VHH binders against (R)-2-hydroxyglutarate dehydrogenase (hgdH). Designs and how they scored, part 1

No score or structure here was measured in a lab: all are predicted.

Target 1, 331 residues: (R)-2-hydroxyglutarate dehydrogenase (hgdH), of Acidaminococcus fermentans (d2rju7)
Amino acid sequence: MKVLCYGVRDVELPIFEACNKEFGYDIKCVPDYLNTKETAEMAAGFDAVILRGNCFANKQNLDIYKKLGVKYILTRTAGTDHIDKEYAKELGFPMAFVPRYSPNAIAELAVTQAMMLLRHTAYTTSRTAKKNFKVDAFMFSKEVRNCTVGVVGLGRIGRVAAQIFHGMGATVIGEDVFEIKGIEDYCTQVSLDEVLEKSDIITIHAPYIKENGAVVTRDFLKKMKDGAILVNCARGQLVDTEAVIEAVESGKLGGYGCDVLDGEASVFGKDLEGQKLENPLFEKLVDLYPRVLITPHLGSYTDEAVKNMVEVSYQNLKDLAETGDCPNKIK
Structure headers, positions and changes below count from the first letter of each chain, unless a header shows other numbers; antibody chains are not in Kabat numbers.
F, E and O stand for the ipSAE by ESMFold2-Fast, ESMFold2 and OpenDDE, each averaged over both directions (binder to target, target to binder). V2 = 0.75 x the mean of E and O + 0.25 x the DockQ between their complexes.
[cut] stands for letters that were removed.
Atom coordinates printed by the task and the answers are left out, and those that the model quotes come from them; centres of patches stay.

## First folded at step 1 (VHH)

Design d1 (framework vhh_podentamig1)
Fold by ESMFold2-Fast, scan of step 1:
Structure d1 (fold): chain B 331 residues (1-331), chain A 117 residues (1-117)
Amino acid sequence: as target 1 above (331 residues)
Amino acid sequence: EVQLVESGGGLVQPGRSLTLSCAASGFTFSSYAYGWYRQAPGKQRELVAAISGGSTLYADSVKGRFTISRDNAKNSIYLQMNSLRPEDTALYYCAADWYEGSTFDYWGQGTQVTVSS
């Protein structure tokens, strides 16, 4: 079976090739996204396509696929709005997606942000890069084993974050709207107020619910310990950005780490060095380095997360081709 | 702070035309895919039209009548609505997709379109 994979970055090529050893597909990986007639026509001679989030499987592109004899449409993403699902069904395309992948990828980045802030390593290494080897009072750190770590949201990712912090010797407490079973060996579930009052480090892994708005509000920040660290590698909308900036400036927060921003597409993926950012809140966040650490939404940019996305997509294709169905079929 | 602000809605007679505008701020406009959704009373939101780069997508109910376009210089998306019908009465929402995401993550507050005699 010939398979065209869109939006593949050079560093991902070995993963696409290695995962294919179990499946034996004839794969072609291109850096292009599906978006124009020309990129849709790249699928000539292929049985299946594997899309990414920036691909756009609209009516025109689906008509081209139908004419070319493409039989299967897969996306290696949890979201599916980039596909005209109703029209694809009318044309008879079986479709499948990847609802979940490595929770460790995002959890590890959250832990990394927290540890960098706890140990002041961004501050320290920025100084030594300028040949300043002097030790100062700001470098004095509490060991994580003497910290209480609060996890807000005990889903797949939050549980992994809790396990990692527990493995490092921290006291781990967490909160979720549901009672979570099977976590007692590494995490004690408590109220949100108890998380806020007791935690030296808080990491957010809660879902964003539009009706509820931001989880991290001025009230949330006020209830936290003075000098506590906050990490958000979940969604930018979970945090009131202005409130967090004020808390860092006042010293209420000892540090803020994030892999996500509300409105991040305005800056992420771009080289804006030497330019003033249009969003003044983003400019302030950047200026607060090293008390604020920003990574540009790369929590899932890991060997295991990419491997999961690719392997599940290949398995989805096998299931659809052999049985006409799969657990991850888009209905 | 990503903001999408719709305008151009109102009351129009059947058979007339209306242009909706969506002004975007708080991000780099050209990096997104954009869509127009509508929600009529008692119904779920449905996709009306979408644009990503040079590609467009339309619901069957509006093909040939509605045209989606973008003006990158003005950070705006437009929905040109021709030959309006009473069935087009709905609250119309502008939505923007994240550049690496596959779900519309940002929504405007909506603009009401009422097609009535």
Scores: ipSAE 0.000, ipTM 0.189, lowest interface PAE 18.6, mean pLDDT 88

Design d10 (framework vhh_podentamig1)
Fold by ESMFold2-Fast, scan of step 1:
Structure d10 (fold): chain B 331 residues (1-331), chain A 117 residues (1-117)
Amino acid sequence: as target 1 above (331 residues)
Amino acid sequence: EVQLVESGGGLVQPGRSLTLSCAASGSIFSRYAYGWYRQAPGKQRELVAAISGGSTLYADSVKGRFTISRDNAKNSIYLQMNSLRPEDTALYYCAAGTYFKWSPDYWGQGTQVTVSS
């Protein structure tokens, strides 16, 4: 079977090839995303495509796939909003996605953001990069073992974040809308108000539910400890960006780390050095470095996460081709 | 949003002491870092002392001679200047900024300190 993999970076090529040894597909990996007629037409002669989040499987591109004889549409992502699922179903495309990959990838990045803010390493290394080796009062840090860490959202990723912080010696508390069992060794489940009141560091791992809106609101921020650190490596929409900016500017938040932004597609993946950002909130966030740390949606850009996404995608394709179904079939 | 008003400057003889005061308004006082800068004619502004929460820092030229303090009840910052030298002659500015990054967002108008015999 011929498989076209979109959006593959050079560093990921060995993983795509290694994972394929168990499946034996004829794979072609391209750096292009599915977005234009030209990129859709690249699928000529292929049986299946593997997309990523920056791809755009709209009606026009799906029509091209149908005409070219593409049989299977896979995405190596947990999100599926980049695919017109209703139209793809109408055209008869079996589709599958990757609901789970290494929870450690995102959890470790959240921990890294929190530790950089707690230990002021972005501030300190920005100074030593200019040959200033003096120590000042603003570098004085609390050790994480003297911190209470709050985890909002105790799903797979939140539980791993809780385990890592617990392993570092922190007191870990967490909140979820459901009672979570089997976490008592490393995390105490409490109310949201207790998380906000007690935590020196809060990391967000909750799902974004459009009807509920942002989790981190002005009221959420008001209830947090003065000088606490907030980390969001989940979804940009979980945070009221303007409220967070105001909290950092006022000193209510001691720091904010994020791997995601609401409307991130307008800036992430682009080199905008020396230019003003069109979104004034993003310009303000950048200007608040090193109290605000931004990574450009790298949470799953790790060896294990990429391996999981590729392996599961290959397995999804095998299941669909052999049985017409798979556990990860898009309904 | 923070307004800073300095007072206490003046003419003083070498070896004497002087206390500068800075009154802060329009802000949540406890959430800001505060500092004193000085600028002599033809020189760049120099950080003299800063206070953030319970932590203080001092320029090497004033360590052991100057002390920065705050009175939260009065929303005021002070600079106690001992063993004054002619080299301390400058316009002294009170400044305020966010806790983590010491980059003053607000400046007072300055108060002149002249140390001469």
Scores: ipSAE 0.000, ipTM 0.118, lowest interface PAE 19.6, mean pLDDT 88

Design d11 (framework vhh_podentamig1)
Fold by ESMFold2-Fast, scan of step 1:
Structure d11 (fold): chain B 331 residues (1-331), chain A 119 residues (1-119)
Amino acid sequence: as target 1 above (331 residues)
Amino acid sequence: EVQLVESGGGLVQPGRSLTLSCAASGFTFSNYAYGWYRQAPGKQRELVAAITSGSTLYADSVKGRFTISRDNAKNSIYLQMNSLRPEDTALYYCAASRLYYGPSEFDYWGQGTQVTVSS
């Protein structure tokens, strides 16, 4: 079976090759994302594709895959919103995803962004890089052990984030639509309003549900403590970007860290240095550095997470090809 | 074009409270850090309190007595001064900078408002 793997970086190639030893696929890894007609046409002669989050399996690209004889669409991500799932089903594509990979990878990045904002390290190191070693009032910080940290979404990743912040001495509270058992040693589950009212730092680890819309709205931001820090390493669609920009500009938010953006495939993975971004909201977010910190969707760009994503994707393909079904089949 | 206008100064008795206000105009208020400085007779100008979007700083001499705050809807900065002492007598200045504090580093300064703590 011939498999085209999109969005593969050079450093990841040994992992793709090593994981394939037990599967024996004819794999081709490319740095390109699925986003244009040209990148979709790269799948000519392949039986399966393995996508990542910045790929767009929209109607146009799915039509190209159907014409080319692609049989299986896999994504090595927990999120599936980059695939037009209804249309793919209409065209008869079996699809599978990776619901679980190292939760520590994304949780650690969320903690890192929160600590950078709390301790103003982006601001401070940007100054010392210009040989300015003066200490100023903006560098003054609250220690995380004197903070209440709110975790919105207590799934696998959120629970790891809660454990890390608790281990650092913070008071950790969290919210989930379900009552989560066995977390009481490191996290107190409370209402969303209580998270918003009490937290100095809020980190979002909730799934995006289209019918529910954004979780972080103007009302959410209004209920937060003045000067609180917000971190989103989950999904760009969970945040009303304009509302967050307004909150940072007004000082309602003391800082915003994100590894994801709504519409991120238009900019992430590209070198746009010296250019004005077409999305004016993204331009504003960049201009708010160092009060806004953006990482380009690399929360899962770790040794353990990449290994998990690749191994599970190869297993998903094997299951679909041999049985027509898979535990991780997209329904 | 850019202006910082202080108000609320005056004569007040020891142990009483006074609130200073600073109205900012001519720029995007939320993009700046703000500070209150004071200059007493025979002393250098000193930083009393500073506020950004998420951090505050207070001089040791006023910690626990003074509180700096901002109201982004009104484009205003406030200094709530409690338990005033004769040594708090000074000309108080509002100052704004993008993200940096210091007398020679501030982009904009107000004209100052006099606070006199005396019987």
Scores: ipSAE 0.000, ipTM 0.125, lowest interface PAE 22.5, mean pLDDT 88

Design d12 (framework vhh_podentamig1)
Fold by ESMFold2-Fast, scan of step 1:
Structure d12 (fold): chain B 331 residues (1-331), chain A 118 residues (1-118)
Amino acid sequence: as target 1 above (331 residues)
Amino acid sequence: EVQLVESGGGLVQPGRSLTLSCAASGFTFSSYAYGWYRQAPGKQRELVAAIYSGSTLYADSVKGRFTISRDNAKNSIYLQMNSLRPEDTALYYCAAHYSPWGTQYDYWGQGTQVTVSS
């Protein structure tokens, strides 16, 4: 079977090849995303396509796939909004996605951002990069074992973050809408108010629910300890960006780390060096470095997470081709 | 609306003492590091003293003579200047910064003049 994989970066090529050894597909990996007629036409002669989140399987591109004889549409992502699912079903395309991959990938990034903010490593390494090796009072740090770490959202990723911080000696508390069993060895489940009032570091791992809006509001920030650290590697929409900027500027927040932004598609994936950002809130966040640390949505850009996404996509294709069904079938 | 307002400057004789005060408003006072800077005519602005969570830093030229302190309940920073010298004549600035993020301060007062007559 001939499979076209979109949005494959050079560093990911060995993973696509290695994972294919047990499946035996004829794969072609391209750096292009599915977005224009030209990129859709690249699927000529292929039986299946594997998309990623920056691909757009709109009506026009799906029509091209139908004309070309593409039979299967896969996405190696947990999100599926980049596919016109109703129209794809109308055209008869079986579709499947990757609902889960390594929870450690995002958890480790959240821990890394928290530790960088706690130990001031962005500040200190920016100085040594300019050959200033002096130690000053502003490098003075609290050890994480003397911190209370609050985890908001105790799903797969939040539990791993809790385990890592607990392993480092921190006192870990967490909040979830459900009572979570089996975590007592490394995390105490408490109310949200208790998380906010007691935590030196808070990391967000909650799902974004549109009806509920942002979780991190001005009231949330007001209830936090003075000088506390906030980390968001979940979804940009979980945070009121203006409120966080105000909290960093006022010193209410000691630091803010994020791997996601509300409206991130306007800037992430682009080289905008030397340009003023059109969104003034993003410009302010960038200007607050090193009190604000931004990574460009790379929490899942790891060996294990990419391996999981590719392997599950290949398995999804095998299931669809052999049985016409798949546990991860998009409905 | 963040404001730092210095007071307590003035003319003083060599060998005497003076206390500067800095009143802070519009932000969470306890979260910040604070410093006193000074700029003499024709010279670069320099850090005189800094305080973060009770830890203090002093310039060599003032160590043993000046003492920085903070009062979190009053949202105020103080600089007690003893054994003043003509070389201490300068415009003194209060500055606020979250201490982990460097020695450069995010907010500056307008300054208060200290003149030590010869």
Scores: ipSAE 0.000, ipTM 0.193, lowest interface PAE 17.1, mean pLDDT 88

Design d13 (framework vhh_podentamig1)
Fold by ESMFold2-Fast, scan of step 1:
Structure d13 (fold): chain B 331 residues (1-331), chain A 118 residues (1-118)
Amino acid sequence: as target 1 above (331 residues)
Amino acid sequence: EVQLVESGGGLVQPGRSLTLSCAASGFTFSSYAYGWYRQAPGKQRELVAAISGGSTLYADSVKGRFTISRDNAKNSIYLQMNSLRPEDTALYYCAAKIYVSGTYTDYWGQGTQVTVSS
């Protein structure tokens, strides 16, 4: 079976090849994302495609796949919004996704951004890079063991974040729409208002529900402690970007770390050095460095997470091809 | 009037499968989070699986065996239970978390009994 893998970075190639030893597919890995007619046409002669979150399996690209004889559409992501699922079903494409991979990958990045903001390491290292080794008042930091850390969303990733912060000595509280059992050793579940009012650091690990809109609103930010740190390594749509910018500019928010942006496909994956960003909100976020830290959606760019995503995608394809069904089939 | 009605429970042999269904009415289904909880006699109620938008959550004891899904067109939530064990025997509850006037309110179904026994 011939498989085209989109959005594969050079460092990931050995993982794609190693994981394939048990499956024996004829794989071709390309750095391109599925987005234009030209990238869709690259699937000529292939039986299956494996997509990433920055791919767009819209109606036009799905029509091209149908004409080319592509049989299976896989995505090595937990999110599926980059695929027009209803239209793909109409065209008869079986689809599958990767619902679970290393939760530590994203949790560790969230902790890293929180600690960088708490200890002002982006600020301090930006100064030492210019040979300024003086210590100033802004470098004065609270130790994380004297902080209350709030976790919004106590799923697999949120629980790992809670465990790491607890292991560092922090007081950890969290909120979830459901009561979560088995976390009492490292996290106390409380109301959202209590998380907002008590936390020195808040990290977001909640799902995005379109009908509910952003979780982090102006009201959310208003209820937070003055100078608190906010981290979002979940979904860009969970945050009202204008509200966060206003909060950082006013000093209400002491720092903002994010690995995701609402509309990130317009900038992430691109070298735009020396250019003005077309989205003025993104330009403002960049200008707020080092109080705002942006990583370009690399929370799952780790050895364990990439291995999990690739292995599960290959297994999904095997299941679909052999049985016509798959536990991770997109319905 | 918010209503959640479970179905699909019953007696099943170890290693077999069951699918639980929960039909929701009286509110805008697509806007809210849903979960399956279970409670065995003498034990605390525990979350088995939850779904909110496109995101899912599973208890460690059921990961890889159970799958939660939703069908917004049918206003229904499902729990596919594979490789059932005697330890899965419990009353299973469908739950909805509805955001009203700045607070979440929990709504529960009446429960459906699942018994895994030879």
Scores: ipSAE 0.000, ipTM 0.251, lowest interface PAE 13.7, mean pLDDT 88

Design d14 (framework vhh_podentamig1)
Fold by ESMFold2-Fast, scan of step 1:
Structure d14 (fold): chain B 331 residues (1-331), chain A 119 residues (1-119)
Amino acid sequence: as target 1 above (331 residues)
Amino acid sequence: EVQLVESGGGLVQPGRSLTLSCAASGRTFSSYAYGWYRQAPGKQRELVAAIYGGSTLYADSVKGRFTISRDNAKNSIYLQMNSLRPEDTALYYCAAVTYRIGDSVYDYWGQGTQVTVSS
């Protein structure tokens, strides 16, 4: 079976090759995302495609796949919003996704963002890169063991973040709409108001629910401690970006780290060095460095997460091809 | 390894009540949340109610009318539906999730049970 894998970086190629040893597919990996007619037409002669989150399987691209004789559409992501699922079903495409992979990948990035902001290492290293080795008042830091860390959202990723911060000696509290059992050794579940009032660092791992809107609102930020740190490596829509910018500018928020942006597809994956960003909120976030730290949605760009995503995608394809069904079938 | 079987659907008049049952078999993990979803003709599948431990979540359209509950001894999930309206007509699905509600990730789904509110 011939399989086209989109959005594969050179460093990931050994993982795609190693995982294929047990499946024996004829795999072609390309760095391109599915987004234009040209990238959709790259699937000519292939039986299956494996997409990632920056791919757009819209009606136009799905029509091209149908004409080319593509039989299976897989995505190596937990999210499926980048696929027009209703239209793909109408065209008769079997689809499958990867519902879970290493929770440590995103949790570790959130911890890294928090520690960089707590210890002012982006600020300090930006100065030493210009040969300024002086120490100033802003570099004075609180140790994480003297911090209360709040985790908003105690799913798989949030619980790992809580465990890591607890292991570093922090007092960890968390909030979830559900009562989470089995966390008492490393995290105390409390109300959202208590998280906001007590936390020196807050990291967001909550799901985005459209009916509820953003979790981080102006009121959320107002209730936080003066100078507290906020980290969002979950979803861009969980944060009111304008409100966060205002809070950083006023000094209410001591720092903001994020791996995600609402509308990130307009900038992430692109080299826009020397250009003004069309979204003025993104321009402001960039200008607030080093009080704002942005990574370009690479929380799952790790050895274990990539291995999980690839292995499960290959297994999904095998199940669909052999039985017409799959535990991870998009319904 | 978890199987979900719904029952209790049917035709009911507006203003009346129905109780849906979901029998879960196989292993149950502490990380599982259970939920009821519905899909009306021509509409997207939506969350109606969810339960995990002592906490519950309801869609705004059903708050005050529907109640989700769990009987651990019987390994069953229930949806008590009061003051039913024609717009409640849908296929109702029981789901068990390993991720939180809102991630749209569900490990196990039942086959669905039809609820029709008319006449």
Scores: ipSAE 0.000, ipTM 0.135, lowest interface PAE 19.6, mean pLDDT 87

Design d15 (framework vhh_podentamig1)
Fold by ESMFold2-Fast, scan of step 1:
Formats: sequence, structure tokens, C-alpha cells
Structure d15 (fold): chain B 331 residues (1-331), chain A 120 residues (1-120)
Amino acid sequence: as target 1 above (331 residues)
Amino acid sequence: EVQLVESGGGLVQPGRSLTLSCAASGFTFSKYAYGWYRQAPGKQRELVAAITGGSTLYADSVKGRFTISRDNAKNSIYLQMNSLRPEDTALYYCAATYKITPGSYTFDYWGQGTQVTVSS
């Protein structure tokens, strides 16, 4: 079977090749995303395509795939909004996605954001990059083993974050809407109010539920310890961005780290250096560096997460081709 | 139009106490972090103490001797200096920033300074 893989970066090529040893597909990896007629037509002669989040399988591109004889549409992402699923189904395309991958990838980034803020390394390294090697009072740090770390959301990713912080010697407490069993060795489950009142560092790993709105509200921030650190590598919508900016400006929050923004598609993936951002809240967040640290939604950009996404996509294709179904089939 | 005005400096004997005041105007006082910096003769300007909404930070040389405080109702910041030493002799500056680390590579507002001289 001939498979066209879109949006493959040079660093990922060895992973696509290694994962294919078990499957034996005739793969072609291209750096291009599916977005124009030209990139859709690249699928000529291929049986399947593997997309990523910056691809757009709109009606026009799906029509081209149908005309070219493409049989399977896979995406190596948990998100599927970049595919016109209703139209693809109408055209008879079986589709599958990757609902989960390495929880360590996002957990490690959250830990990294927290440690950078706790140890002031963004501040310190920005100074040494300008040849200022002086040590000042603001570089004075509490060791993480003397911190209480609160984890909001004890799913797969939150539990890994808790394990890492516990392994570093921190006192770890966490909150979840469900009672979580089997975590007692590294995390004590408590109420949200206890997490807010006791934590020096809080990391968010909760799902976003539209009916519930933001988890991190002005009230949430008010209940936190003065000077505490907040990290959000989950979803931008979990945080009231204006409230967080106010808390950082006032010093209520000692730092804010994030890998996600509400409305991030307007800026992430783009080189906007030297330009003023259209969203004034994003401009303020950038201006608050190094008290605010932003990474551009790369929590899953790791060797293990990419390997999982590729392997699961190859397995999805095998299942669809052999049985017409798979556990990860887009309905 | 934004202004920080220091007061309370002067000549004091070693072992004595002095309180510096900083009056701030022209902005929303409660939204900013404040710091006291000093510049000793022949030395670079250094952070002495900083205060955010609820957290304080002190240089090792003054920790336990100096206390920074703020009065949001009066738009004022204070530095209570106890057990003064000749090494504390410097021009003391009040500073304001929206960042928690005002001694870094940027600053927003600075006062003109107030001289503190601790004899010999």
C-alpha cells in the first residue's frame, strides 16, 4: 500500500521509517501540508494519506482525493476539526485519528515551565545572553523539594506530572472530579480549595467543558498563595486570560507558564517577530516575559509522542484496510 | 506624568534606624510591583527590596534588617531600615514595574533618589 504522509519535518523522517518496518508500507513523506489544490494532487497514485493539524481536508481537497482514488484518510492528531468529517463520510472515506499518545510529553513540558519560573532561568539566561553575569536578589529560589505542587486534573497526563514532581522531592497534592485510586504513593487527592490554599506551584491538566467555562477564574487566582506559580499546558480556554494577566501584573502570581492560548490559531505557527499582535491580551502576555513563559503548543513535539502518533496511524490504516473498522475510526 | 518621589533620607549613626517613603502618582498603584534600589559610591545600582501584591524579596545583605511595605490607600511604599551599617550608605531609589523582577533588563518608572549616609 502507498501512503503519503503530509507535514513531515526532517527530524521526524527516521521515526516514520523505523515505525514502518513492522507494517511494510510504501511511504512518501513530504514537508507540505494539505491546504491547496497542488498539495491535494500530490496524493496521485497513493492509497492513503496521513494528515496533521495544519492540514485542511475541506470539500475541495476531498473531491480531489475521491477523483484520484485515495481510499483512506488518517490524521496523526487527537484533534479532527481540520477534516470536513461529514463530507468525507458522504464521499465514503473511512477515517481514523490518534486519540492519545505519550502523557510524559505534555507532563514534562509543564514541569519544565514550572521549574523555569521557580528557578528564574528565563530571567537569568536572558541576562547572560546580553553578557550580564551578575547575581541579584530576584534569582533567589525555593527548591522544589520545599514546595507543595498542586495538580488540577488527575488523568493520564496529570498523574505523570504528579509522579515527576514527587520524584523531584516535592509534596504533591491534586484534585479531580473523580476519586482516583492507585496514586497514594506520589499524590494526595484533596479538595480544589486545599490545592489553591496550599500549593506553591499549580499545574492544570483538566479537560475543557464548555458548560463549565474557565477553571482558572478571578476567584481561583484570589484563593492561591501570593507569589505562586501557575502552569497551563492543557487548553487555553481553561484560563481567563485577562484575570491571569492582572494577577501577574499585581504580583499575586509569581509566574505563569503556558503552552496553549485561547484563540491560539491566530498566532501559533506564525513568525510575527517585530509585529504588534492583533489580540491585545496576547501582546500583554508577551510583554510580561520573563514572568510569563509561552511555548507555541509543542507539548507533544517529542520522540515518544511522535512515535506513538505515527505507529497508531499505521495501525489504524492496517485495521481499516483489513476489516473496514478500527477502534479509532472517526464516526 | 507618572512620578515617584522619595523622602526620609539623611545622615544617621551606625546601629540606628531610618524609614524611607515613596509617594507614587499618575497610574493605578495597586497593579504594579515596587522596589527599593540603591547605588553606593563606586558601585552599580542594586536591588535592596521588592514588594508585589503579597510577596516580598530582600537582598542577602539587608535580609532581617530591612522591611519593605506598601499602603495602597495612600499610594505609598516604605523601606524600614534597622541596624544601619556604613555599607548601607547609598542613594536610594524607588522603582515601579509591571514585572516581578524589576532589577533585570527593563524598568518602567524611577524616582530621583534620596541620600542615606551612615557615618564611618
Scores: ipSAE 0.000, ipTM 0.176, lowest interface PAE 19.5, mean pLDDT 88

Design d16 (framework vhh_podentamig1)
Fold by ESMFold2-Fast, scan of step 1:
Structure d16 (fold): chain B 331 residues (1-331), chain A 117 residues (1-117)
Amino acid sequence: as target 1 above (331 residues)
Amino acid sequence: EVQLVESGGGLVQPGRSLTLSCAASGFTFSDYAYGWYRQAPGKQRELVAAIYSGSTLYADSVKGRFTISRDNAKNSIYLQMNSLRPEDTALYYCAALEQPYGYFDYWGQGTQVTVSS
């Protein structure tokens, strides 16, 4: 079977090759995303395509796939909004997605940002990079074992974050809309108010609910401990960016780490070095380094997460080709 | 595609009962926790009732009046609403959370419930 994989980065090529050893597909990986007629036509002679979230399987591109004899449309993403699913069904395409991948990837990044802020390592290494080896009062740190860590959202990722912080010796408390069973060994589930009042570090792993707006509001920040650390590696929309900036400037927040921004598409993926950012809130966040740490939405850019996405996509294709169905079939 | 489709909404008089249904498709029904949320005009979306691992959760405003249930054979979730009040008027949403390590990521389109004479 010939499979065209879109949006493959050069560092991911060994993973696509290694995962294929058990499947034996004739794989072609391209850095291009599916978006134009030309990129859709690249699928000529292929039986299946594997898409990314930056791909766009609209009616035009799906018509091209139908004409070219493409049989299976897979996406190595949890999100499926980049595919016109109703139209693909009308054309008779079997489709499948990857609902889950390594929760450790995002959890570890959240822990890393929290520890960098707790230990002031961005501040200290920025100074030593300029050959300043003096120790000052701002470098004085609390050990994580003397911290209470609050986890907002106890799904797959939040539970892994809780387990890692607990393994480091922290007291871990968490909040979720459901009573979560089986976490008692590493996390105590409490109210949101108790998380805010008691936590030295808070990490957000909650879903974004559009009608509810931001979870991290001025009221949320007001209820937090003075000098506490906040981390958001979930969704940019979960945070009122202006409120967080004000809290960092005032010292209410001791630090803010994030891998996501509300409106991130305007800056992420771009080299804007030496330029002023069009969004003045983003300019302010950058200027607050090293009390604010930004990573450009790379929480899932890891060996295990990419391996899971690729391996599950290959398994989905095998299931669809052999049985006409799979557990991850888009219906 | 994961889909949640609500039905059973409508106009009802205060003090009456109404049953909402949510039909789920596109995933393994038993692997998910389910909830009913509502949103009235100008208000935040709020949890009404949820069912997870044999446990149920209810908002204080509906405790004793509403009952959430599930039928795994029919891939359906129900909300039995008794003693309805004008304050219960809202768009009601069904939601699904993959377990054990999921998060709320699947929502229906909503069904309108209006409590008025």
Scores: ipSAE 0.000, ipTM 0.253, lowest interface PAE 15.7, mean pLDDT 88

